# Designs tried in a protein design chat: VH-VL binders against Protein ImuA (imuA). Part 38

Target 1, 244 residues: Protein ImuA (imuA), of Caulobacter vibrioides (b8h429)
Amino acid sequence: MEAGTRTPTPVLSFGEPSIDGCFPGGGLPLGGWHEVTGAGLEDETGAAPAAFVTQLIRGLTDRKGGAVVWVARRADLFAPGLLGLGFPAARLIQVRARDEAETLSLLEDALSTQGVAAAVAEAEAPDLTAGRRLQLACEKRGGFGVVLHRRPYGGRAGGKPRLVSGSASFSRWRIAPAPSGPPPDDIGLGPPRWRVELERCRGGRPGGWILQAQEAGHGPHPFRLVSQLADHDVAAAEAGRRFG
Key: E = the ipSAE of ESMFold2; O = the ipSAE of OpenDDE; V2 = 0.75 times the mean of E and O plus 0.25 times the DockQ between their complexes.

## First folded at step 20 (VH-VL; framework fv_guselkumab)

Design o6 (from u5 with light chain G52D; at its last look DockQ between E and O 0.56; V2 from the best seeds 0.00; counts 0 for: pae E 3.7 > 2)
Fold by ESMFold2, look of step 20:
Structure o6 (fold): chain C 244 residues (1-244), chain A 122 residues (1-122), chain B 111 residues (1-111)
Amino acid sequence: as target 1 above (244 residues)
Amino acid sequence: EVQLVQSGAEVKKPGESLKISCKGSGYSFTRYWIGWVRQMPGKGLEWMGIIYPGDSDTRYSPSFQGQVTISADKSISTAYLQWSSLKASDTAMYYCAREAYDFWQSYYFDSWGQGTLVTVSS
Amino acid sequence: QSVLTQPPSVSGAPGQRVTISCTGSSSNIGSGYDVHWYQQLPGTAPKLLIYDNSNRPSGVPDRFSGSKSGTSASLAITGLQSEDEADYYCQSYDSSLSGYVFGGGTKLTVL
């Protein structure tokens, strides 16, 4: 009975009602894929989005065995330090792709492969067809996928917001660095912080926060809430589109 | 009730072809991976490969790549294991097994077929 | 030989406690992959006995228990009964081989 039935879809909880409440299941669902990008041109090419993704998936993989596959077109743009010191290097599989189509194909294959707990691909953006293939791959094995938007050679033109109607991803996040606070009892740099914007999630609502990295072993959640942001422009734009 | 029912025992000669079957019932056949496991006489269990019947995505153990063909017909909820030219060393019990589905990716087989004995001699 | 190493046989008298070891490596159990156990009674298909290191499916008595530590796992059987005479296999996943791996099996004989 217990082993003979499919388990309910678990969620990755942030441990904060203001964040978890954005999601219909009370957290970020597993068995799907998500999009992460920088908040502007400089942030799209910087280290902050990759570091955020690393922190996001570390807690997931600490519970169960499995490799993390990281696909990039230029492996030298991905430093081992972005994975953090708490993630064992032996579980990381770095894969170099030749172009965008191969990047997404390798992500799809990794998510369908036994022994892979999570997969990340540094890609421009999947179209609807590629996104649906990623969703199906996640469903085959319950895998957790991330498309990390990284443009080679300096990022995306302009600051225009990207809208993808009918996207198959569960969520889309915009990430910028935030000033770190002092470490406890120290005057140096504190744990990393991010300005985090949940731009869209399926069946839920957008939000914004300042999050700080939760160190490995200091709790089950990947981030600590520093403050909640209000973004009238984001809320007004989405309300106008929905009402109109 | 989840059930995997395999085709009956086979007696073959070297060089002959063979296709054995595994019919699943009591669950969503297209949503679970089905594996094949060999057990040679007096020996242990060996994983041969898996298939996702929903789209026929098929993965083989390196030891069995090119030695067998795994396939499925989702319209009749049936997976297959096939040889184009049997060898005496293919004499074994062959099991199909359903992989449990879990977002924690535990990788175990929660339901097994009764087995198909394949004997290849003379 | 097998990627996961088990003793070829163990024996015990009725009522005794026996253990069956399953030794892996850094590419399987040592990478955090769970260990599962199957019981194969004579003339029958394998049956899931323990999953996710220590969980028992419905109908498996609590005198069967499993554990995992480092690169090894162990199955313990207390209150040994004649019906426990079977082959026992551990199973995990190995990232270097990109596949499911079984132990070589342990024949349990009840004296």
Scores: ipSAE 0.375, ipTM 0.721, lowest interface PAE 3.7, mean pLDDT 82
Fold by OpenDDE, look of step 20:
Formats: C-alpha cells, structure tokens, sequence
Structure o6 (fold): chain C 244 residues (1-244), chain A 122 residues (1-122), chain B 111 residues (1-111)
C-alpha cells in the first residue's frame, strides 16, 4: 500500500553499512511494524529482546516526541533497566492487557493515536489478519510498532508459536544476550550486548551481528557494532532452531 | 494539486442544527487526517478535532468534545462538521485542513480549505 | 490564554528583520514536538509557512526562517516586504491536552 507521505519514508539508520545495507532504504523504515523474538529462554523471559527493543526505540525518541506505549499481559517490565539504557521513562505508558486479542487491539489503538512515538506489544503470534491491521494502524500516523514475541504465562500449549511466513511485518529479529565487555573507565560489566539476527527484511536481506548499546549522548545511533556474525554462525544457529 | 473545498456561508438561529462540508481532491482522501479549526471573529485559531476518513477514527479537542460531531464520507471524499443545536457563541469561521504525513510525529496542516463562515444570531 | 504564547503584534519597516517568538512548555515544545508556522493574510485562510521547526514548503521565500530551542520557537523574517503584513500563528502538539495547540497569533504590520 502506498504511504500517504509527502516525502520519502524516513529510516532509522544504525550507522553501520553492514546493517543498514540489509534494508532497501538504507535503514529501518518507519511507518510499519516489526517482530522481535528471543533465543532460547529469552523466548519466555524476554529480557534481552525487551532491552534490545528499548534501545532501538530510544534511537527514535531521541529524534521525535511522543509517548512510548508498552502493552503486555505481564507486569514484569524492568523499568530500572530501561532507565539504565537512557530511555526516557517519563514517556513510557504501560498498558495491561487481559489476553492476546486485547493486546493486539491496544497496540493498534496506540499506533493510531496522536502523540505516540512508538508502540510495543508482547504477544504470542499475530496471524496474517492481525498483521495487516497493525500495518494499517502504522500507516495512519507513520507509527513504529513492535511485536515482541513471548510465551504466555511461562508456556505455549502445543509448542512453538506459529510465525507466519511472509507476514505483514517489515522485519523479524531474533535476539539473544551476549557477554558484555569491560567498561572503559570503570569496573564491572560494560554496556549490554546482544546477539542480533535479522531473520527477515521486506525487500532486503538477513544478517547477524553482535551489537552493544550506545550510551545516551555518545552518538546519534542507538547501537555500536562489536562484530559481524559469520554466515556459518548464523546458519548454525538456524540449524539448531530447526532441530530444537 | 491538493484542494479542500468547503461549503458556503451559513446564517442560522440559535437552536438550529447545521452540517458543513469539506471536500478533498488531488490526493488519496482516505490516507490523510482532516482537521477542523475554529476562528472566532477577530480571534486566533482553535483546533476542534480530526478524523481519519479511511476508517472514520475521530479525535476531539477536550474543549469541543460533545459540542460538535465530526464525520466523513470517503465515497465522495468529504468531511463534515455538525452541530445539533447552535449557539450564538458558535459564530465563527471554520476551516478544514489536511494533516501532513511525515512519520516524525510532527503534526501540522499543509493544506487548508477556504473556510466556512457560520453566523448564529436571533 | 493560548497554550503557546506569542506577542500580539510586531512591526517593522520594509527591508528590516523581524522576529516572532512562540513560547511553550515542557508538555509541548519541550517534549520534543516540532513547531510549525502559518501565515494568514487578511481575509484568507491560513497557509503553512514553516514546518518541522525550520523547513519551508515549496513557494515560501527563504526570507522566512524558523528555529526551535528548549521550550520556545522563533520565526524570523528578513527583508520585510509589504505583502508580509499578516497574522502569524505557531502550532505544536501538547501531550497534556492530547491535541494540537496554536499560539495566540501575532499581527505583523509593515510600516
């Protein structure tokens, strides 16, 4: 569907050619929704994926005003952790949903609402119809939507959620935690790192990286590239998922 | 060329109902929000509300909530502003305007109708 | 008592530079929402003059410029011309009101 925009669709650049080059527009486009999944236990806990999404959204909120709406069935969002990433917590609106249907409905409403910079929903798996509705909602205001895939209440009946191939989402990501490096001027753990896999990108290509959180005020981009994953590493991870 | 053409001036009495129109052309009517702005005589601009014609999603200014009704007919690319019972204080110029779409939560109106003057007097 | 505060009037001679201020708060301009400006010539509808703080739509002369800092914005007009005599309005979004907000308007008189 054509976007009703006067100018080319803006993108969120990662500032890294190896990442931005995976997207047809040279960055992650706005006006659409994206899927984020966790690897292994993160599929349930969602801690690493949530932190990744938070960091990504911070990149947006640095450039645009408005609230960030976070819809979830669970009330386990770690607010101190978000603050640690430099996220403007004062702009965060947490919404509690009763079930999957309400979660997606609230996400649609949020994306359509004036003054919302981004909206995140923790859901199991939106179907094609829901995905289309989300896309339409994003197009109303040029919103940025994220569906963070999580197992409902510690488990999924019947196994892994159905991730619809060719969904209406612009991109699909798989996030795992990665060991942090030492801080440059302190003791302990440095900024958080993620193993980031772009599994699908509309009109683009997949990729994999180790990314580190860019500290607020230390640059225009939300992430710093630590290393690029080798093709064989990505393939191995995929193979592991196929047999898991 | 984007154009918003509004209905003609109205002269009404208090208590009467009124519905004014704004017809859009030169763009995809269903993909842009249409806002209504009031300007009382010799006064400034006041946002009243806005509608997305694609699904009729409507939002109102708190000051105008319940005071007016905003609607749209996408089949004829027309937005409406209506009163069930006019007051003398409703005397004003009313503008429709298209909201720009730029993805940055920058809400501004890039195209305006010519305005509809509504005069309410006994 | 507009949410955004503008001076009620400004004046200047042809060729001069004039500025119109727009003062907001932490719930609008200070919240990261952009400021836009409209020109309303006498007896006409408003016209978009500046969008996204400093961008000019097609057809708007470069004599018009906008800026934003903190909780305030400013419209500058250089090389003032007689045809610039109009009312000017700033506009933004306010999170506390959940809606668009306009300044009270500034009447510019060219002497």
Amino acid sequence: as target 1 above (244 residues)
Amino acid sequence: EVQLVQSGAEVKKPGESLKISCKGSGYSFTRYWIGWVRQMPGKGLEWMGIIYPGDSDTRYSPSFQGQVTISADKSISTAYLQWSSLKASDTAMYYCAREAYDFWQSYYFDSWGQGTLVTVSS
Amino acid sequence: QSVLTQPPSVSGAPGQRVTISCTGSSSNIGSGYDVHWYQQLPGTAPKLLIYDNSNRPSGVPDRFSGSKSGTSASLAITGLQSEDEADYYCQSYDSSLSGYVFGGGTKLTVL
Scores: ipSAE 0.429, ipTM 0.772, lowest interface PAE 1.8, mean pLDDT 89
ESMFold2 (binder alone), look of step 20: mean pLDDT 94; pTM 0.958

## First folded at step 21 (VH-VL; framework fv_guselkumab)

Design ko (from u5 with heavy chain F103S W104S; at its last look DockQ between E and O 0.54; V2 from the best seeds 0.00; counts 0 for: pae E 3.3 > 2)
Fold by OpenDDE, look of step 21:
Structure ko (fold): chain C 244 residues (1-244), chain A 122 residues (1-122), chain B 111 residues (1-111)
Amino acid sequence: as target 1 above (244 residues)
Amino acid sequence: EVQLVQSGAEVKKPGESLKISCKGSGYSFTRYWIGWVRQMPGKGLEWMGIIYPGDSDTRYSPSFQGQVTISADKSISTAYLQWSSLKASDTAMYYCAREAYDSSQSYYFDSWGQGTLVTVSS
Amino acid sequence: QSVLTQPPSVSGAPGQRVTISCTGSSSNIGSGYDVHWYQQLPGTAPKLLIYGNSNRPSGVPDRFSGSKSGTSASLAITGLQSEDEADYYCQSYDSSLSGYVFGGGTKLTVL
């Protein structure tokens, strides 16, 4: 293996030891691509996973300049929701793809392009070859890539569980919505919360948490830890998915 | 030590083709982008384009798109800049430079070749 | 004409402090892209002087410092020395051009 960089790959820290400790580098590494899936109906709508990814990327964009490229087959990204999370809309470049192959191709191009802080693609299931290409693309510039698994047109309700990419992404996440708490000083719903499961981490260990969105400007990290999921809860969820 | 060594000075006539080279050493050549920068006599620096030798992914400045061709041979750790038909206005110093990035993903040129002077005159 | 604007020349006496400005726009420096600086001694290739707005590579004296604010960046040289006489270029990325951009360069003369 050739040494490509003089310095260790930078990481995106969550600022929580229980989360960061799951990663060998103490955080989510750049220079690689990551998978995010939704639980249940979120696999189709992708609202909760997309919001999670947006919040994650915001943490990155707060540290560096550059555009965020979002590739999808459908132009149904909920922009107001992203803005509500404090995402800089002016930095968002939405690209519409015709099919899965073009989606992944555009993601690769974005990751290799100067001035791109992060790239997200909504795709179904990259194969091993596609995964390798994505990794190479990330390594070109130490880019941060996210494949948001989504079935934009449905079609698998009641069928065999959706196949997840067999490619060697650095990490795989499963995201579900979680009930929000009340805001401390207002009436209504507090910041969004997610049930977050780290299913796989290269060289690391899995974990599960309830995370809340950290408002822009209220800290260096995009998430606040609400609670850690018990091991049995994570295991139970995994078992449920195997039989569902 | 990272080094970029460029080919020697060239004296050409308008209409002639030219290919100049930049050889990298002291690092993994396939893992760093190599850019080309033009400096016309008494003028400033102009970014022309950049190539990733690992897979020959090439990006051009809009001003130089279609005007030059950037390529690389990773087997000999060499990048190239070439013209199919030189013009007098191509007279300039040409530098190759390695692109690097830091923990904040700031991209800059940390190593430069010594430059290749290209003179085009009738 | 260069996308980033620099003064054509600056001068100072030995020991003095000089500053070189680099003015961009909303499509480059103003978009959060970092500014880098290069020193080009007479008859030589450019050398990286400052990267990431304010970082010095190994071998660069602490007399050199960089900063960025808004759509502009600045290179400051304290304790000016005769060997500092050179051309200085700022560099960034421009999203509208999808490429790297340089300033027009500043010739620094040590009086």
Scores: ipSAE 0.694, ipTM 0.852, lowest interface PAE 0.9, mean pLDDT 90
Fold by ESMFold2, look of step 21:
Structure ko (fold): chain C 244 residues (1-244), chain A 122 residues (1-122), chain B 111 residues (1-111)
Amino acid sequence: as target 1 above (244 residues)
Amino acid sequence: EVQLVQSGAEVKKPGESLKISCKGSGYSFTRYWIGWVRQMPGKGLEWMGIIYPGDSDTRYSPSFQGQVTISADKSISTAYLQWSSLKASDTAMYYCAREAYDSSQSYYFDSWGQGTLVTVSS
Amino acid sequence: QSVLTQPPSVSGAPGQRVTISCTGSSSNIGSGYDVHWYQQLPGTAPKLLIYGNSNRPSGVPDRFSGSKSGTSASLAITGLQSEDEADYYCQSYDSSLSGYVFGGGTKLTVL
């Protein structure tokens, strides 16, 4: 349906065959949206999943221009954590929304906007109709969207958001903190690590890994593989809360 | 083949209205942004704005906001550029062009109309 | 004048190599936004020549090449031919203007 030139669908790759091999295109497609949730207690606080998403999106913006729009319901965006992961604050556009409907509307608008490389919204769950609108918005501009699932505080009177449809998003991820390696001399902290589970991927397969933040300038990809998980189905629900 | 065919040349007086057209064919008209670009005589190219015909989402360059109206009629695969009151400084060649992207960070015009010359003189 | 600066003209003999520069700023090329190039033959509409800094659409000869570094981009034309005589424009995105920007254009004359 496009012009007579052929261009492969652009992807964001992890640079690791055991991860990239889960996706039919060898990475997460641009022009689509993805879901990220916290395991256990993290599904409310969102700290480890938010840090994971921040690190993931840095892979898009390290080599090319573009703003990142982050839509949240609360004034507790982790700006110090974003700067600590090396993400430049000057490229972050932080937007506060009052409720779920406004959050999803702002996400849709951001994904349709020139100069926006990626957009993230902290939401409980888009319904099927909202998920289809998000996909159409991504297709208009080739945008990279993330819905970071967080249970809200002080939502609409009498309202309960619908769960996001798996058929509308490309992938769904479940994230927990993982212990850093021991410090080399009992002083300091190792880089952040996450237990990362790919629960579902359109046209691909699930997987699980321990990933570590890769520092800027140490390679073209934002994560380093620490280990591949042998059984990813159940253990993630009880992962420990480690942020050190 | 992708094709953008524009309406013919126009000669107008200051203060008159004008609506010029750009008809797309050979592709899914409602799934691509259409941009308008001005080229004043002997000058370079200036981006004026874009429209997504699928839902009429319209964005303007700040220099042209409020100076012109961009619209589309998807039932006949046609985009429009419209002035309510022409000025002599609107004398220029006007191109429509289809926008394409290879990422959310890279947008370019892959197909262009032949241009519509608008002359505004007393 | 133009947000992206190009020389007003360049010239070369048949078979020679010429380059056309496109200089921007930290709000466009310097922020990592891609540069695209268009050829406009006399009396015709612009035609896409290079996209994404260095990619050629189908039908564009490999003697046209593009590059980008820092706040600048360059279009190189090797094996210059008489049919290359045209105006050439660079284009990028500018975050300060929230929109597309073009260079002022370069007239290439083949001697």
Scores: ipSAE 0.423, ipTM 0.751, lowest interface PAE 3.3, mean pLDDT 83
ESMFold2 (binder alone), look of step 21: mean pLDDT 93; pTM 0.953

Design t1 (from o5 with heavy chain Y108P; at its last look DockQ between E and O 0.38; V2 from the best seeds 0.00; counts 0 for: pae E 6.0 > 2)
Fold by ESMFold2, look of step 21:
Structure t1 (fold): chain C 244 residues (1-244), chain A 122 residues (1-122), chain B 111 residues (1-111)
Amino acid sequence: as target 1 above (244 residues)
Amino acid sequence: EVQLVQSGAEVKKPGESLKISCKGSGYSFTRYWIGWVRQMPGKGLEWMGIIYPGDSDTRYSPSFQGQVTISADKSISTAYLQWSSLKASDTAMYYCAREAYDFWHSYPFDSWGQGTLVTVSS
Amino acid sequence: QSVLTQPPSVSGAPGQRVTISCTGSSSNIGSGYDVHWYQQLPGTAPKLLIYGNSNRPSGVPDRFSGSKSGTSASLAITGLQSEDEADYYCQSYDSSLSGYVFGGGTKLTVL
């Protein structure tokens, strides 16, 4: 411990140089908040992004005690299968919010609360003022925050637009499903995989990968690298068939 | 050097009010939580509550909720512990302590005040 | 009473090793919350001795060590010295109380 100066916030390493090298500190900074969005149909459903966030936070909670708070306006993403990624159910606190303002307020309160290691909220993108309040909340307890961006379910397309610049978050991620890996000797699906795009990282560079879930208890690294995406695949806005 | 300096010993009668203080120096007072801990004579340590002076966010142990008031004046880097009506059972040593920031580990109390002895007797 | 259970006293001869246990439950240590240890010398304020289960702050000799397993934690003191005679407290967080909890304390006597 250092007198008169706060210790710098630590990082969560992915354990893969091609991923960790995107961050100026050599890993995903903790004690801050991040944005995660789905690609294609996942922007509406949120299933693949929610699973990615669950796996990321499990990696953190394998090393750190404390509750995980998940704030949602609907209880439609916490299927038992999602918790089957090894997330400890006893540490999960699910909170249902009535509207966007309450969602962000509950996220801020959770991040300020003693005994909360991480908090996730399913919300639209916060404006700069709300984002700065989230950062202050993270600083009070060293909490790890995630805004899982989700378009309104069942409404007209074109809900509240996501703010592209001026965000107070450290990083922004875009997530799509990828074909699962082969199961050992078993019929059925192997471990889940994601096409993962880091769109922005403050002070860092973007990147893209195919990641696979790693079994609980393997250590602090929640993902296994399957492949690194080419710059075309990461930056692509093209519709059509691609190798992924 | 981080220092927490508490107000002096108090001798009181039951029913009297009391406010004791804890002044922090050598660090950014508004960016660290300050806790209060009771130690009754011959007994162990008991966590009473904690405050974040930056915005006065205050949390209490269930055993002390409604029994004391924790507050801070950030303009003079001082935290307070108050009783509206003392009881003889409030006779104890009271410590303030700063929570360290360490993301990977729950916040230990890394700096302690010298203690304020409160004696309440008829 | 204390939700973290410590033996009321332990003793040892100079140069020997002693351990002090801290037994919790599923709502504190068993939920993955860290354990911190404090030394209180006679007539003084507590001092941080071990944090985050096993880390020593600057100025604490390496003959003090901590560990955590399951729902319990342990403080070990090797090369016991007369100046180690003190009260020792473990501390954690308890989710059912939504707050910090201390052990009842252990008086270490050096024979």
Scores: ipSAE 0.175, ipTM 0.690, lowest interface PAE 6.0, mean pLDDT 82
Fold by OpenDDE, look of step 21:
Structure t1 (fold): chain C 244 residues (1-244), chain A 122 residues (1-122), chain B 111 residues (1-111)
Amino acid sequence: as target 1 above (244 residues)
Amino acid sequence: EVQLVQSGAEVKKPGESLKISCKGSGYSFTRYWIGWVRQMPGKGLEWMGIIYPGDSDTRYSPSFQGQVTISADKSISTAYLQWSSLKASDTAMYYCAREAYDFWHSYPFDSWGQGTLVTVSS
Amino acid sequence: QSVLTQPPSVSGAPGQRVTISCTGSSSNIGSGYDVHWYQQLPGTAPKLLIYGNSNRPSGVPDRFSGSKSGTSASLAITGLQSEDEADYYCQSYDSSLSGYVFGGGTKLTVL
């Protein structure tokens, strides 16, 4: 990696100091890849994490043109759900992968392709080598990559895929669903909410929040902060994962 | 200042091989894609292909796949376009161009070489 | 046969406003890919004029502007000057072709 004299990498701000402050650049940097995981059954279904990623990418695509590439082994991406979040469906390119290796390869290719605003891959666990390759791919065109950790077929016999600690990813997130609030103008459920934990951030610090989806056109940021998780709540969740 | 300097005009016969060059300066050569664009006499611009000198990742237009070879030597900050066997129809101006780096926008060709005129005639 | 369609020629008098259209499809401009514009003066290499639909590089006068809507883009030139006489090309990316695409070019004549 040649240390080129580059202008500071631009960031995608959450518009919340408590979140942006966790990042050394004041927001989620472009030109790198990130990991998103689900909690519990979300590791298989990936519904809540996928929705979170979609909302995040929508925030990016509001500011950046180009296609969004979504690589998955299963063709079960809920397109209407994406539209419901205000995602520009016309910009979505879905790519089917045969296996984990191809998934990561396709992600690398997408990140290296001109005109791609963001690329998402549903994968189990990229190793350190794969992570480095992804980072290099991001550096070719300043791409934004997301590895959505998912075990679409129940995972490997014998346990949770070992998330490689110290991966080359810029950040790692753990996403769980949270109860929605009341809608402003309807009797139904309000916009989706997530329990969001930033587990790791390169050069930054971890944090936890309850975030709500911000509708397109209601501001420059894709999320609204509902509440901040107490440090002990984040620690407790981590402890629970170690013994679960 | 970013500069792309191309090799001089070429006059060749059908069947001959040719390799033209594009030397970059004023920037990190390995961190930017270099594309090749053909312009036939009195015609428009045609993208041929592009290479990332950092790792020689090369992409071709379907129309030019197998017709030309794009390569780069990062040690001398030079990209190449070559033909194994020229045809009269290869007569054209050939430009190299740097793909810009911008995180918030797609990547245009922000810097161009002066062009290399290739004339193929019997 | 260009993937992006431009009028072959446009003309205007000095001081006038002219527009050059660039019509694409759902696989390029319509898919969210940005449109760029290049100016090619006679006997010279193309020069980047507009990038990212509406942005001007340093040195490009503000009388040049770009816009994009749907599957089409447009270059507008206000206060037309004699030095604006050139060929203009739009450029984008096409997912179906997995490659960059140019318009056929528009020759602008200043009357």
Scores: ipSAE 0.811, ipTM 0.901, lowest interface PAE 0.7, mean pLDDT 91
ESMFold2 (binder alone), look of step 21: mean pLDDT 92; pTM 0.947

